# Designs tried in a protein design chat: VHH binders against Fibroin light chain (FIBL). Part 32

Target 1, 244 residues: Fibroin light chain (FIBL), of Bombyx mori (Silk moth) (p21828)
Amino acid sequence: SVTINQYSDNEIPRDIDDGKASSVISRAWDYVDDTDKSIAILNVQEILKDMASQGDYASQASAVAQTAGIIAHLSAGIPGDACAAANVINSYTDGVRSGNFAGFRQSLGPFFGHVGQNLNLINQLVINPGQLRYSVGPALGCAGGGRIYDFEAAWDAILASSDSSFLNEEYCIVKRLYNSRNSQSNNIAAYITAHLLPPVAQVFHQSAGSITDLLRGVGNGNDATGLVANAQRYIAQAASQVHV
Key: E = the ipSAE of ESMFold2; O = the ipSAE of ESMFold2 at other seeds; V2 = 0.75 times the mean of E and O plus 0.25 times the DockQ between their complexes.

## First folded at step 20 (VHH; framework vhh_nb_b201)

Design N5 (from w_VT with S30D S56D T104W H107T; at its last look DockQ between E and O 0.61; V2 from the best seeds 0.00; counts 0 for: pae O 7.3 > 2)
Fold by ESMFold2 at other seeds, look of step 21:
Structure N5 (fold): chain B 244 residues (1-244), chain A 122 residues (1-122)
Amino acid sequence: as target 1 above (244 residues)
Amino acid sequence: QVQLQESGGGLVQAGGSLRLSCAASGFTFDDYGMGWYRQAPGKEREFVALISWRGDTYYADSVKGRFTISRDNAKNTVYLQMNSLKPEDTAVYYCAAGDLIYVWESTEYDYWGQGTQVTVSS
């Protein structure tokens, strides 16, 4: 016989990491108060949960990486900007258009540097939540604060690189965030778009295990300083091997 | 003092065309999404079209292919070009301003106009 309700997201074993643990994502999202999420951000949360529970490994890895980035962005009391994301998006789309990716390769260091800073913020949710509430998020500074980039060219490239039905649905949701007048929604649209650029997505695909371990540690209420360092190291290693 | 003033309504024969305008003042127009809603007698207000601050457009299924929304940020004005009009399009048309208009309930808009009557005779 089969026990129909035996398996749940919250009961996925720690030892088996198949990348399908939507409980890791769900527990991480619990750190963000629902009053701090617009309806568009709630729609993103739902598609990422679906990717984590129903998608192939690449979709699950993408959902984990995007969740980490979004939660870190939302955790600071005063939002930072998405200028590193906008720069990598524009550099990539310029490369696709021109065939010259030198600008894109140069944009990767600043982008993954800010990703690494955001991973530190995730750990702070556990060990210093009150201080983080009053903090200012990382900001590189640029015209428009990361709201100005070639959104449609980027998504043309993202969708051309994959036949995933999740990406088609995500495009629609992210386009609403991109079109919002709310700067936080726009920044999240830029982060998501940058994470999904094909060469960037490969970095996160290769480092997803370490990011998953970090989110699990934070979700269990543990100081995850060592897990942050591990995730930063694996991201840097994978990023050093990008070629286009 | 925020104001949205609709114009361009009137009486038109079925199959005809009208162009509605909504002139806005008292807020940073370039940062707002703009939309059109309509309300027929005895019915609830329904979504017609919206255009984001970036210019992306969305339409109700009942008007796709017949209506076109556009904006002119230099004139703080949003337009609704209405072609191939049907008697079922008869309603008061309202201009609205807000954020994420397509995703939100009609009560989520920050500002509304007073409406302009469109009457399509059979």
Scores: ipSAE 0.025, ipTM 0.502, lowest interface PAE 7.3, mean pLDDT 81
Fold by ESMFold2, look of step 20:
Structure N5 (fold): chain B 244 residues (1-244), chain A 122 residues (1-122)
Amino acid sequence: as target 1 above (244 residues)
Amino acid sequence: QVQLQESGGGLVQAGGSLRLSCAASGFTFDDYGMGWYRQAPGKEREFVALISWRGDTYYADSVKGRFTISRDNAKNTVYLQMNSLKPEDTAVYYCAAGDLIYVWESTEYDYWGQGTQVTVSS
């Protein structure tokens, strides 16, 4: 099939691997198949695989970006914290209430720095898998480790922004992770929640192609150092255009 | 030494009320989800109610609207207020502590109490 693209990449969602995002996600999950996973994490994995099988770019992009972050959180031997995610969540919900998003815009740098460190961890599954058990997940540092934030207000905004049936099901499952005593589960819940905030989701919507390339490289057993750098670059470019 | 100690059980007439307490020691109570389960003679243990470490509550359909779970982190205690009691509520009630993402599989709770008998007469 031939198509002339008359718009820039910033105006048109990227086609993710000719509808094969579910295969890329499935192969990436194999790298953490031997990790201890809760039933809730397995249920999220199932939702994301179903989303990746959809024909629309938005579903595929969301599934790819969430999968990358979850795999990174499962890969480090010592959990990081949820502080960057909690800060962006609280700053966003404060902005929705007040109309002032300056705090939210300031929270994006630390959050996408956290995302970038997680992308490096994904590549370590290939480069240095034996050392991952000694690695520490990314941490910003804050009181309480970022486990307390405006979860319900954030999900109200997420669900109001979309009529996707996947998000309703995902809310129920992520709330179980949020309510877990396990800090790794709390970190994953915060990451997913922050990722799905409408302006943050736009960043990942625009950069999903580069994240897909990274997951494919890792899934094939390739050193993906260049693909990590590329994904970080596209994320930074998309983040510079965040509108609220 | 970890300990969960239930109290407040007893005999009550149908339509009456009881408040169960579960005092916890030997672990960081504030980090744990707390639950109540019950087992009638000859039946499987069944979920009644739970409260997460942050205070979110969940109930079995059979008790929703009649039972209320709450926690007092200053006293390391979880409560079950049982109103409008029915004979079918008769059971041994167990307190449990653990991670709520495993709440559907009772064997995944870290700690269990010895139970307290609740008997509802007609």
Scores: ipSAE 0.037, ipTM 0.519, lowest interface PAE 6.7, mean pLDDT 83
ESMFold2 (binder alone), look of step 20: mean pLDDT 83; pTM 0.848
ESMFold2 at other seeds, look of step 20: ipSAE 0.013; ipTM 0.412
ESMFold2, look of step 21: ipSAE 0.016; ipTM 0.462
ESMFold2 (binder alone), look of step 21: mean pLDDT 83; pTM 0.848

Design N6 (from w_TP with R54F S56D; at its last look DockQ between E and O 0.04; V2 from the best seeds 0.00; counts 0 for: pae E 20.0 > 2, SAP .669 > .668, placed apart)
Fold by ESMFold2 at other seeds, look of step 20:
Structure N6 (fold): chain B 244 residues (1-244), chain A 122 residues (1-122)
Amino acid sequence: as target 1 above (244 residues)
Amino acid sequence: QVQLQESGGGLVQAGGSLRLSCAASGFTFSDYGMAWYRQAPGKEREFVALISWFGDTYYADSVKGRFTISRDNAKNTVYLQMNSLKPEDTAVYYCAAGDLIYITPSDEYDYWGQGTQVTVSS
C-alpha cells in the first residue's frame, strides 16, 4: 500500500534550491524600468544577482529579501521615509552599546509592519502600473526623514556577523547611497542597513521562501495578492521569535 | 581638480561611425558609473548610454543596437562606439560620472565633461 504524506506550508519552511534565486530576482528586476534606478541601485542589483547565484541558502535568502525591499521602495511613485528603518538601526546600535535591547524589541513591530506595507506595492507593478506613479510609500515622520542613524556602528555589527565577501562590496555602495542628497537613495540605504542587522537578517532568513514565491509570481506577471499575504504572515511569525 | 575630457567627435556622413572617449582624473574611477548624454541646439540634454561600475550597460531606445558603451578601468576611460549614425544624432556629447544617476533626469550627476561636437551630414 502507498501512504500519502501531506504537509502544511506553515509547518515546513520553504528552502531555496541552489542557484534558482538568481533567475527569480532577475525577472522581478525587469518590472522596474532602468530609468527608475540610480547607478548605485544598478550596482546593488549586480551584487544581489551574484549573491543569489551562490549555492548556500543564506546568500540566496539575503539576496531575495534585499531585492524585495528595494523593489518595493522603487514601486512607490511618491517616496515615503526611512524612519522605521532608522529607528530599528538606532535602537539596535544603542542596545549593543548599553546591553539593553528593550528599545530594539519595541522597534520591531513598526519596522516589520512597514516592510509588510511595502510588500503590497510589489504586486502593483503588474496589477495597476498606471496608478503606481501616485502610490505613496510608508512614512512615519521623524527628524531628518530617517537619515539620522549610526551608519558605521550598524555596518560594524553587520560585517562582524558574516564571512561573506559580498557584504564588504555592498558596504561601499550602501555608504554612497547613505551619503546621497537624493531621498530615495537615502531610504534604500536605511532599508538595506536595517535588513542586514543580525537579528533582522534572521527574520528574513526564515521568511525568504515566501518572499521568493512572491517575487516569482510578480516576475511571471501574475496577480500575487495571496503571495503577499503569505509573505507578510511568515515575516510576522519569524519576527515574533526574535531573541537578542 | 576633477576632470572629464571627451574626445573623438567630428563631422561624419550619415551611416558612418565615430568612437568617443572620455578620460577621467581626480576621483576613483572604478567606484563610479559613467554615462553619455547629448544636447542638440535648443533642446534639453538627453540620456544616451550608461555603464555601471560592474559593467552593466543601458541605452536610450533611440540608440539601441547602434551605440555601444564600454569602460577601461585601467585607463580611467569610458568609450561610446557610435555606428549607423543619423542626422538626428547631431549634438554635443557629454560624459558624466555619478553613483546616483537616474537615466531620467540628467541633473543628478556629480561630474560633467565639457562636451565634444558630433555632426552627422546627409
Scores: ipSAE 0.000, ipTM 0.308, lowest interface PAE 12.1, mean pLDDT 81
Fold by ESMFold2, look of step 20:
Structure N6 (fold): chain B 244 residues (1-244), chain A 122 residues (1-122)
Amino acid sequence: as target 1 above (244 residues)
Amino acid sequence: QVQLQESGGGLVQAGGSLRLSCAASGFTFSDYGMAWYRQAPGKEREFVALISWFGDTYYADSVKGRFTISRDNAKNTVYLQMNSLKPEDTAVYYCAAGDLIYITPSDEYDYWGQGTQVTVSS
């Protein structure tokens, strides 16, 4: 086991290994058979690997966080829903339109709770891979199972927040996932979109070091239970500091 | 009364293809997860493929990339397309339906078909 001490509220973890983020991501992806990936998911995987190879922390943090979420979602034998993601997307876009972000603030707890459950599924790929095929992914429950949200308004906000060519390419591919009739693809589209909302992306920017440690531990074949708990704590701490 | 009827089995040479069908009646097909299992002589029944009620698919490692499960909710039918068949694929193939949305031990599925024989010669 590994136990990591708390970070101060005034500090962010910025110690992602720049030369290693792409290899950490590549090793994590090895736990998902290529026959379980659609062409759109394979294209997202390649964008995230390239993004992880950039020299800037923000690109690496985004790639690590998205990779963790996608792999977790692909690891359950029967996917859950994307209701927490849809709720945070809709409450954020409603806040942008109305100037009232109270609903968005309230949506963060359930969303990051689901992120935390997904991180635990990643550890299970190593320690109980046979049992994951019998599992059902986490579900919150809502109309449409998480398919009903303002995809274009969310991506307008995402693209306006950054001049990254990777985000423009990712938008096109995630839109294919969003429009798919496959519920797993729809769930992945919702979680990627939610991860990239500007205030949510700040949480992952601040917590990416702990997520990288988790993926490295899993990639080395280690029981990463302590690293999951640590990542969950950093995410919750960063989420408490969200400002819009 | 619920009925599951498999069809499409037969004899095929190694490397060949075969398509199994399972026609369902007596329940709301779109609310059920559907699965294929197989049982070789002298062996326990084993999981082959699952398609959930919301459309996601899962496969045993031994068939990934060679077999494709699909469903047609308008025809109340689930299919198993089997390509690149090997002699070890020889078995009776069973269709199963579960009101639950998960991969379970086989005794937790609500309904089972009678099976269709698939024989792959070398």
Scores: ipSAE 0.000, ipTM 0.101, lowest interface PAE 20.0, mean pLDDT 79
ESMFold2 (binder alone), look of step 20: mean pLDDT 85; pTM 0.873

## First folded at step 21 (VHH; framework vhh_nb_b201)

Design P_FA (from N5 with G35A L100F; at its last look DockQ between E and O 0.04; V2 from the best seeds 0.00; counts 0 for: pae E 12.2 > 2, placed apart)
Fold by ESMFold2, look of step 21:
Structure P_FA (fold): chain B 244 residues (1-244), chain A 122 residues (1-122)
Amino acid sequence: as target 1 above (244 residues)
Amino acid sequence: QVQLQESGGGLVQAGGSLRLSCAASGFTFDDYGMAWYRQAPGKEREFVALISWRGDTYYADSVKGRFTISRDNAKNTVYLQMNSLKPEDTAVYYCAAGDFIYVWESTEYDYWGQGTQVTVSS
């Protein structure tokens, strides 16, 4: 069981079918090659499927948003970097320490731009499956590839915002991805960590309907080019409303 | 070629201490997670301690508070400081290298050393 997101639902549109996000997620996962997934990613997949089966919108929205991001990263044959996510994480944790979130607010544009580029990779699973090993994940380019950020401070903030048992279990698993030598695993760890920061999670809470439509389209084998564009627009719109 | 060479084993009285070393060559040590496993006669090989490439450490419950794993990337060496040793710690201790992400399954390590004997007398 999960708890409701700490943010109010009255400003966030709901587009997700009650109790049906789990089937959307399950069909979308079918498009990624299970033989290439780490044990840690398989464990996250199961947590997200369980979370998507809960009756509340916040749990379903979180599961959908995280699933889309993980599938996007798994769709890239050549990993990008974690620079945008690391910048969001570090600027947020600096803001928590100082009370000044100006740097965090400035980091959001590049991060959500990076997320939007990743969403296009999800559609490639359907329209160009034979070229996946040559596809390149988005990269901002920074020293160390964004592998260095304050992982523990970020997760302290995430866990303090909720008493969800799913998040406690997820923390342990994401820490394994964070500690991997594999850059794709590191990128997924940074992406999940950034997604779950409370103000960022609100963006995905508001845009989850469009992300669900994207995953449904891909899961049904449909060219989802228009759905990618819609998800990108809804994410940008929700991001403009971020308050800390 | 990859080599993991353990050293520092031996005979010690219960309550005593030993420090194991594992010198690595033939791969980019800084990128690997390093682990210690042990195997007593008639038993399966069991996890003792792990240190990630970042330096995060994890321990089996049976050794927490008594053993400390550490690494020196300049020397390509991982250590296991073993304090308050008990007869049940008697085993061959193996060094292993792999991706930390697979810590739950010993078959997921890429490289293994030959082992060093630790014997703790009653």
Scores: ipSAE 0.049, ipTM 0.527, lowest interface PAE 6.7, mean pLDDT 83
Fold by ESMFold2 at other seeds, look of step 21:
Structure P_FA (fold): chain B 244 residues (1-244), chain A 122 residues (1-122)
Amino acid sequence: as target 1 above (244 residues)
Amino acid sequence: QVQLQESGGGLVQAGGSLRLSCAASGFTFDDYGMAWYRQAPGKEREFVALISWRGDTYYADSVKGRFTISRDNAKNTVYLQMNSLKPEDTAVYYCAAGDFIYVWESTEYDYWGQGTQVTVSS
């Protein structure tokens, strides 16, 4: 007779992701009304759920980070812009072309600061949903609102860094968002693209545990103010270690 | 008032060429994706080609390599150059305006033209 300890996803210690990222992502997506999702956004949602179902940490980390970014952007009643994302994309692709990444390194602080501000919006879905409709998403201001960047050069670099079949499928869908006439779709394309730039993706790889905790807290209907602060801190710590 | 008006259809021999035009008015043409669809008698309307507001193009497999979509934003016009025409290309061709993400479902486009007949004889 042998006794086996069985656990639910609610009983697993923090920072352990025993294949449960897909459930966390699914609950988080339930906070986004279907009227805020185009069919292309729904296709991204399905890719991210499939990616979160994989057994490897890197796929799960990527899926949770992208999900948090997309949901945060969709949460504001008046959408912000994608200028921080476009700037980091253009600075990175300039660095790949020239071999000089100084501009990219300078773009990281504003980008991750913007990401951190967006995480505050996710908590508001739970604690103040009635007032969120009047919130304004963060906006840096730039020509085109962040819709203009070197999409193909960025995705060449992203695809060169990985053999993932999910990235190839995601490229096709994100290109549809990039080509949409809808500015919010264009913004989501920029955020996804920026999240997947190889040095940026490494920051999210290192901070994904804290982002997962945040999404779990929000998905359970809890005030996640402390979890937002933790995610912001871990992202900042990981960003300080970026080397290119 | 929004208007999409197709022109350039007609009768052509197999192997021949036609160029369709679709002139648009009443909306901001530069912001729209433009598409061509076709419908043969007794068949469902099918996607032919699309060009996004940025100029990215997409084609049905059945026309790839033979048809070319293009746009002239100064003239508010989208074109379909059809080469190496086959009898199975015979259809009414419709111009549509909308979002690139609706390429798989024609009922999701905002505006449609009245159609122009293309007939390819053997």
Scores: ipSAE 0.070, ipTM 0.564, lowest interface PAE 6.1, mean pLDDT 83
ESMFold2 (binder alone), look of step 21: mean pLDDT 85; pTM 0.867
ESMFold2, look of step 23: ipSAE 0.000; ipTM 0.205
ESMFold2 (binder alone), look of step 23: mean pLDDT 84; pTM 0.865
ESMFold2 at other seeds, look of step 23: ipSAE 0.047; ipTM 0.525

Design P_FK (from N5 with G55K L100F; at its last read DockQ between E and O 0.90; V2 from the best seeds 0.00; counts 0 for: pae E 6.4 > 2)
Fold by ESMFold2 at other seeds, look of step 23:
Structure P_FK (fold): chain B 244 residues (1-244), chain A 122 residues (1-122)
Amino acid sequence: as target 1 above (244 residues)
Amino acid sequence: QVQLQESGGGLVQAGGSLRLSCAASGFTFDDYGMGWYRQAPGKEREFVALISWRKDTYYADSVKGRFTISRDNAKNTVYLQMNSLKPEDTAVYYCAAGDFIYVWESTEYDYWGQGTQVTVSS
């Protein structure tokens, strides 16, 4: 059980393209070398493009947020870890089981801080493309590198929160990433799972416009330094409104 | 040097049971997904079962409910318990190690055993 704070449509201006986010996402994906994508990652990319083509804001927001997270993990020469994601997943599922969300609330700052660091990597595709292959993604350090968490309990909660056919298909594909021997695939599974936890998804629902602006800037080859800062600010602001 | 050695094959009557074993050496077994494939004469190699490094399992539709894959990381061994065997289960069974993300594409597995014959008589 959780309490989700919702903003009215009139309280925050809409910044996301109605049904047009798919072209923004598609251009951003062009920066990732296809030889670095597994078949499962390509299938997730296709689901997210379909979600971005829907007319509803929630589908578009989810697609944009997940795309940004995945591209960041695929862009660094040395991937970071998924420890922030694993911690938020485990603390959330413990909260659902126990009714005590104190650990989950404490996990949000580190998780969204890590998300913000990943947004910096996306901008590096434009401003320092020749150096990105030598970069190291953000890492917090923990046992297993963030590959150990309660995957099934998290997805039970995610699927219970929505009747979306996209989420059911995504679950099957993300479970393959979760079960991969490859640590980067495991990291992507953890971050997708964390992004879709109902209270976390609310944060991205509220900040998706700023993330869309960032992806559009990068996808068009523009320096997005200011857009990264703006997305980080909106994410932090939305995260401060989480009550569980 | 990597080695996968299957054992436990043989001749069994329809309706019977058989347990295959695959002993692994030369790599970090705990990090690998393990699977079983089979090939009958004149047919393509087909997927039977797999178990991830996390011990999640997947099965071909033709064997669901009859076959069980398991692993013992302390012994570096994967097993296939085959119950309610049918003549159409007759094949050479191969152990494989790799990444399950490509379960339907056997060319993505890193290591293969030499196979063990299973023959189910009518």
Scores: ipSAE 0.311, ipTM 0.701, lowest interface PAE 3.9, mean pLDDT 83
Fold by ESMFold2, look of step 23:
Structure P_FK (fold): chain B 244 residues (1-244), chain A 122 residues (1-122)
Amino acid sequence: as target 1 above (244 residues)
Amino acid sequence: QVQLQESGGGLVQAGGSLRLSCAASGFTFDDYGMGWYRQAPGKEREFVALISWRKDTYYADSVKGRFTISRDNAKNTVYLQMNSLKPEDTAVYYCAAGDFIYVWESTEYDYWGQGTQVTVSS
């Protein structure tokens, strides 16, 4: 496995508002209401809203981070690819099998860089909604567009890390997205899977406060440019501290 | 033009076997989910089996262990091997193609075949 060190003592991430992440998530989802979404994506949305309604920090943080990523993937008019996610998934599962996480460490930069670009798309929903539909989502390029990765090994690791009924239900829905013929559905499946890998999930746990601020700003219709930059900074800091 | 054509139905005694085939044309078969549904007289159409483009399979509880769905992408064909047939399996069997994210929801299918009759006598 990997561990994540705390920030410096003067840069501790703020806590998520107790029990209020669900309303933040719900308002953020309104910005992609006019996008064409499969029923599977709507079911994930409902799982994340339920998870955000739990009183514990971990559930709320996970729901916030996953919501941000999914909204970003839905915001571009031309979908990007899932190559960064597939690479981190395969590198992690290879590391679990071999005990050698060098490949996993190398995959983190491209993955979190991809995440950071996706956060910019979320703000564009507010400030440039008419132009966003012509944008192309971030793409790294690889065989199969990121559709090829060890889905079951990844979810074995995810489910072993937590005893959560939400994760079991989410696995069933994400597997259907993974099996969809639709590339956007496949991209979302890969992102969710990558996000929930234990060391990746820890990065988002530490960044959840800044991501919540971003989603709140966007959900209120505010230009969130500064909040995007702040979320990117906290994600990068947390990611730099991933160890094995 | 898109076509799904079922074949292999017929009359069989209880405990027997049949293999249904569905030949597809007019679309990119390799990236479609393929499924089988059935409708008995006086009943609603019900899900039987699904195979995704990745060849992951799903079955209705009533047929698990007895029926096997498979696909041959080189021949653009999906199959349903039906073993240990029961009179309750009597129905018209339909082939369907689409994105089967929600396995049992018939509204997600792009294309349907005409159906083939399977009759299981006691």
Scores: ipSAE 0.227, ipTM 0.654, lowest interface PAE 4.4, mean pLDDT 83
ESMFold2, look of step 21: ipSAE 0.127; ipTM 0.578
ESMFold2 (binder alone), look of step 21: mean pLDDT 84; pTM 0.859
ESMFold2 at other seeds, look of step 21: ipSAE 0.113; ipTM 0.580
ESMFold2 (binder alone), look of step 23: mean pLDDT 84; pTM 0.861
ESMFold2, look of step 24: ipSAE 0.184; ipTM 0.615
ESMFold2 (binder alone), look of step 24: mean pLDDT 83; pTM 0.852
ESMFold2 at other seeds, look of step 24: ipSAE 0.124; ipTM 0.578
ESMFold2, fold request of step 25: ipSAE 0.041, 0.018, 0.012; ipTM 0.548, 0.529, 0.455
ESMFold2 (binder alone), fold request of step 25: mean pLDDT 84, 84, 84; pTM 0.859, 0.863, 0.857
ESMFold2 at other seeds, fold request of step 25: ipSAE 0.000, 0.037, 0.044; ipTM 0.220, 0.536, 0.551
ESMFold2, last read: ipSAE 0.005, 0.005, 0.074; ipTM 0.365, 0.375, 0.561
ESMFold2 (binder alone), last read: mean pLDDT 84, 84, 84; pTM 0.855, 0.861, 0.865
ESMFold2 at other seeds, last read: ipSAE 0.006, 0.100, 0.144; ipTM 0.230, 0.560, 0.613

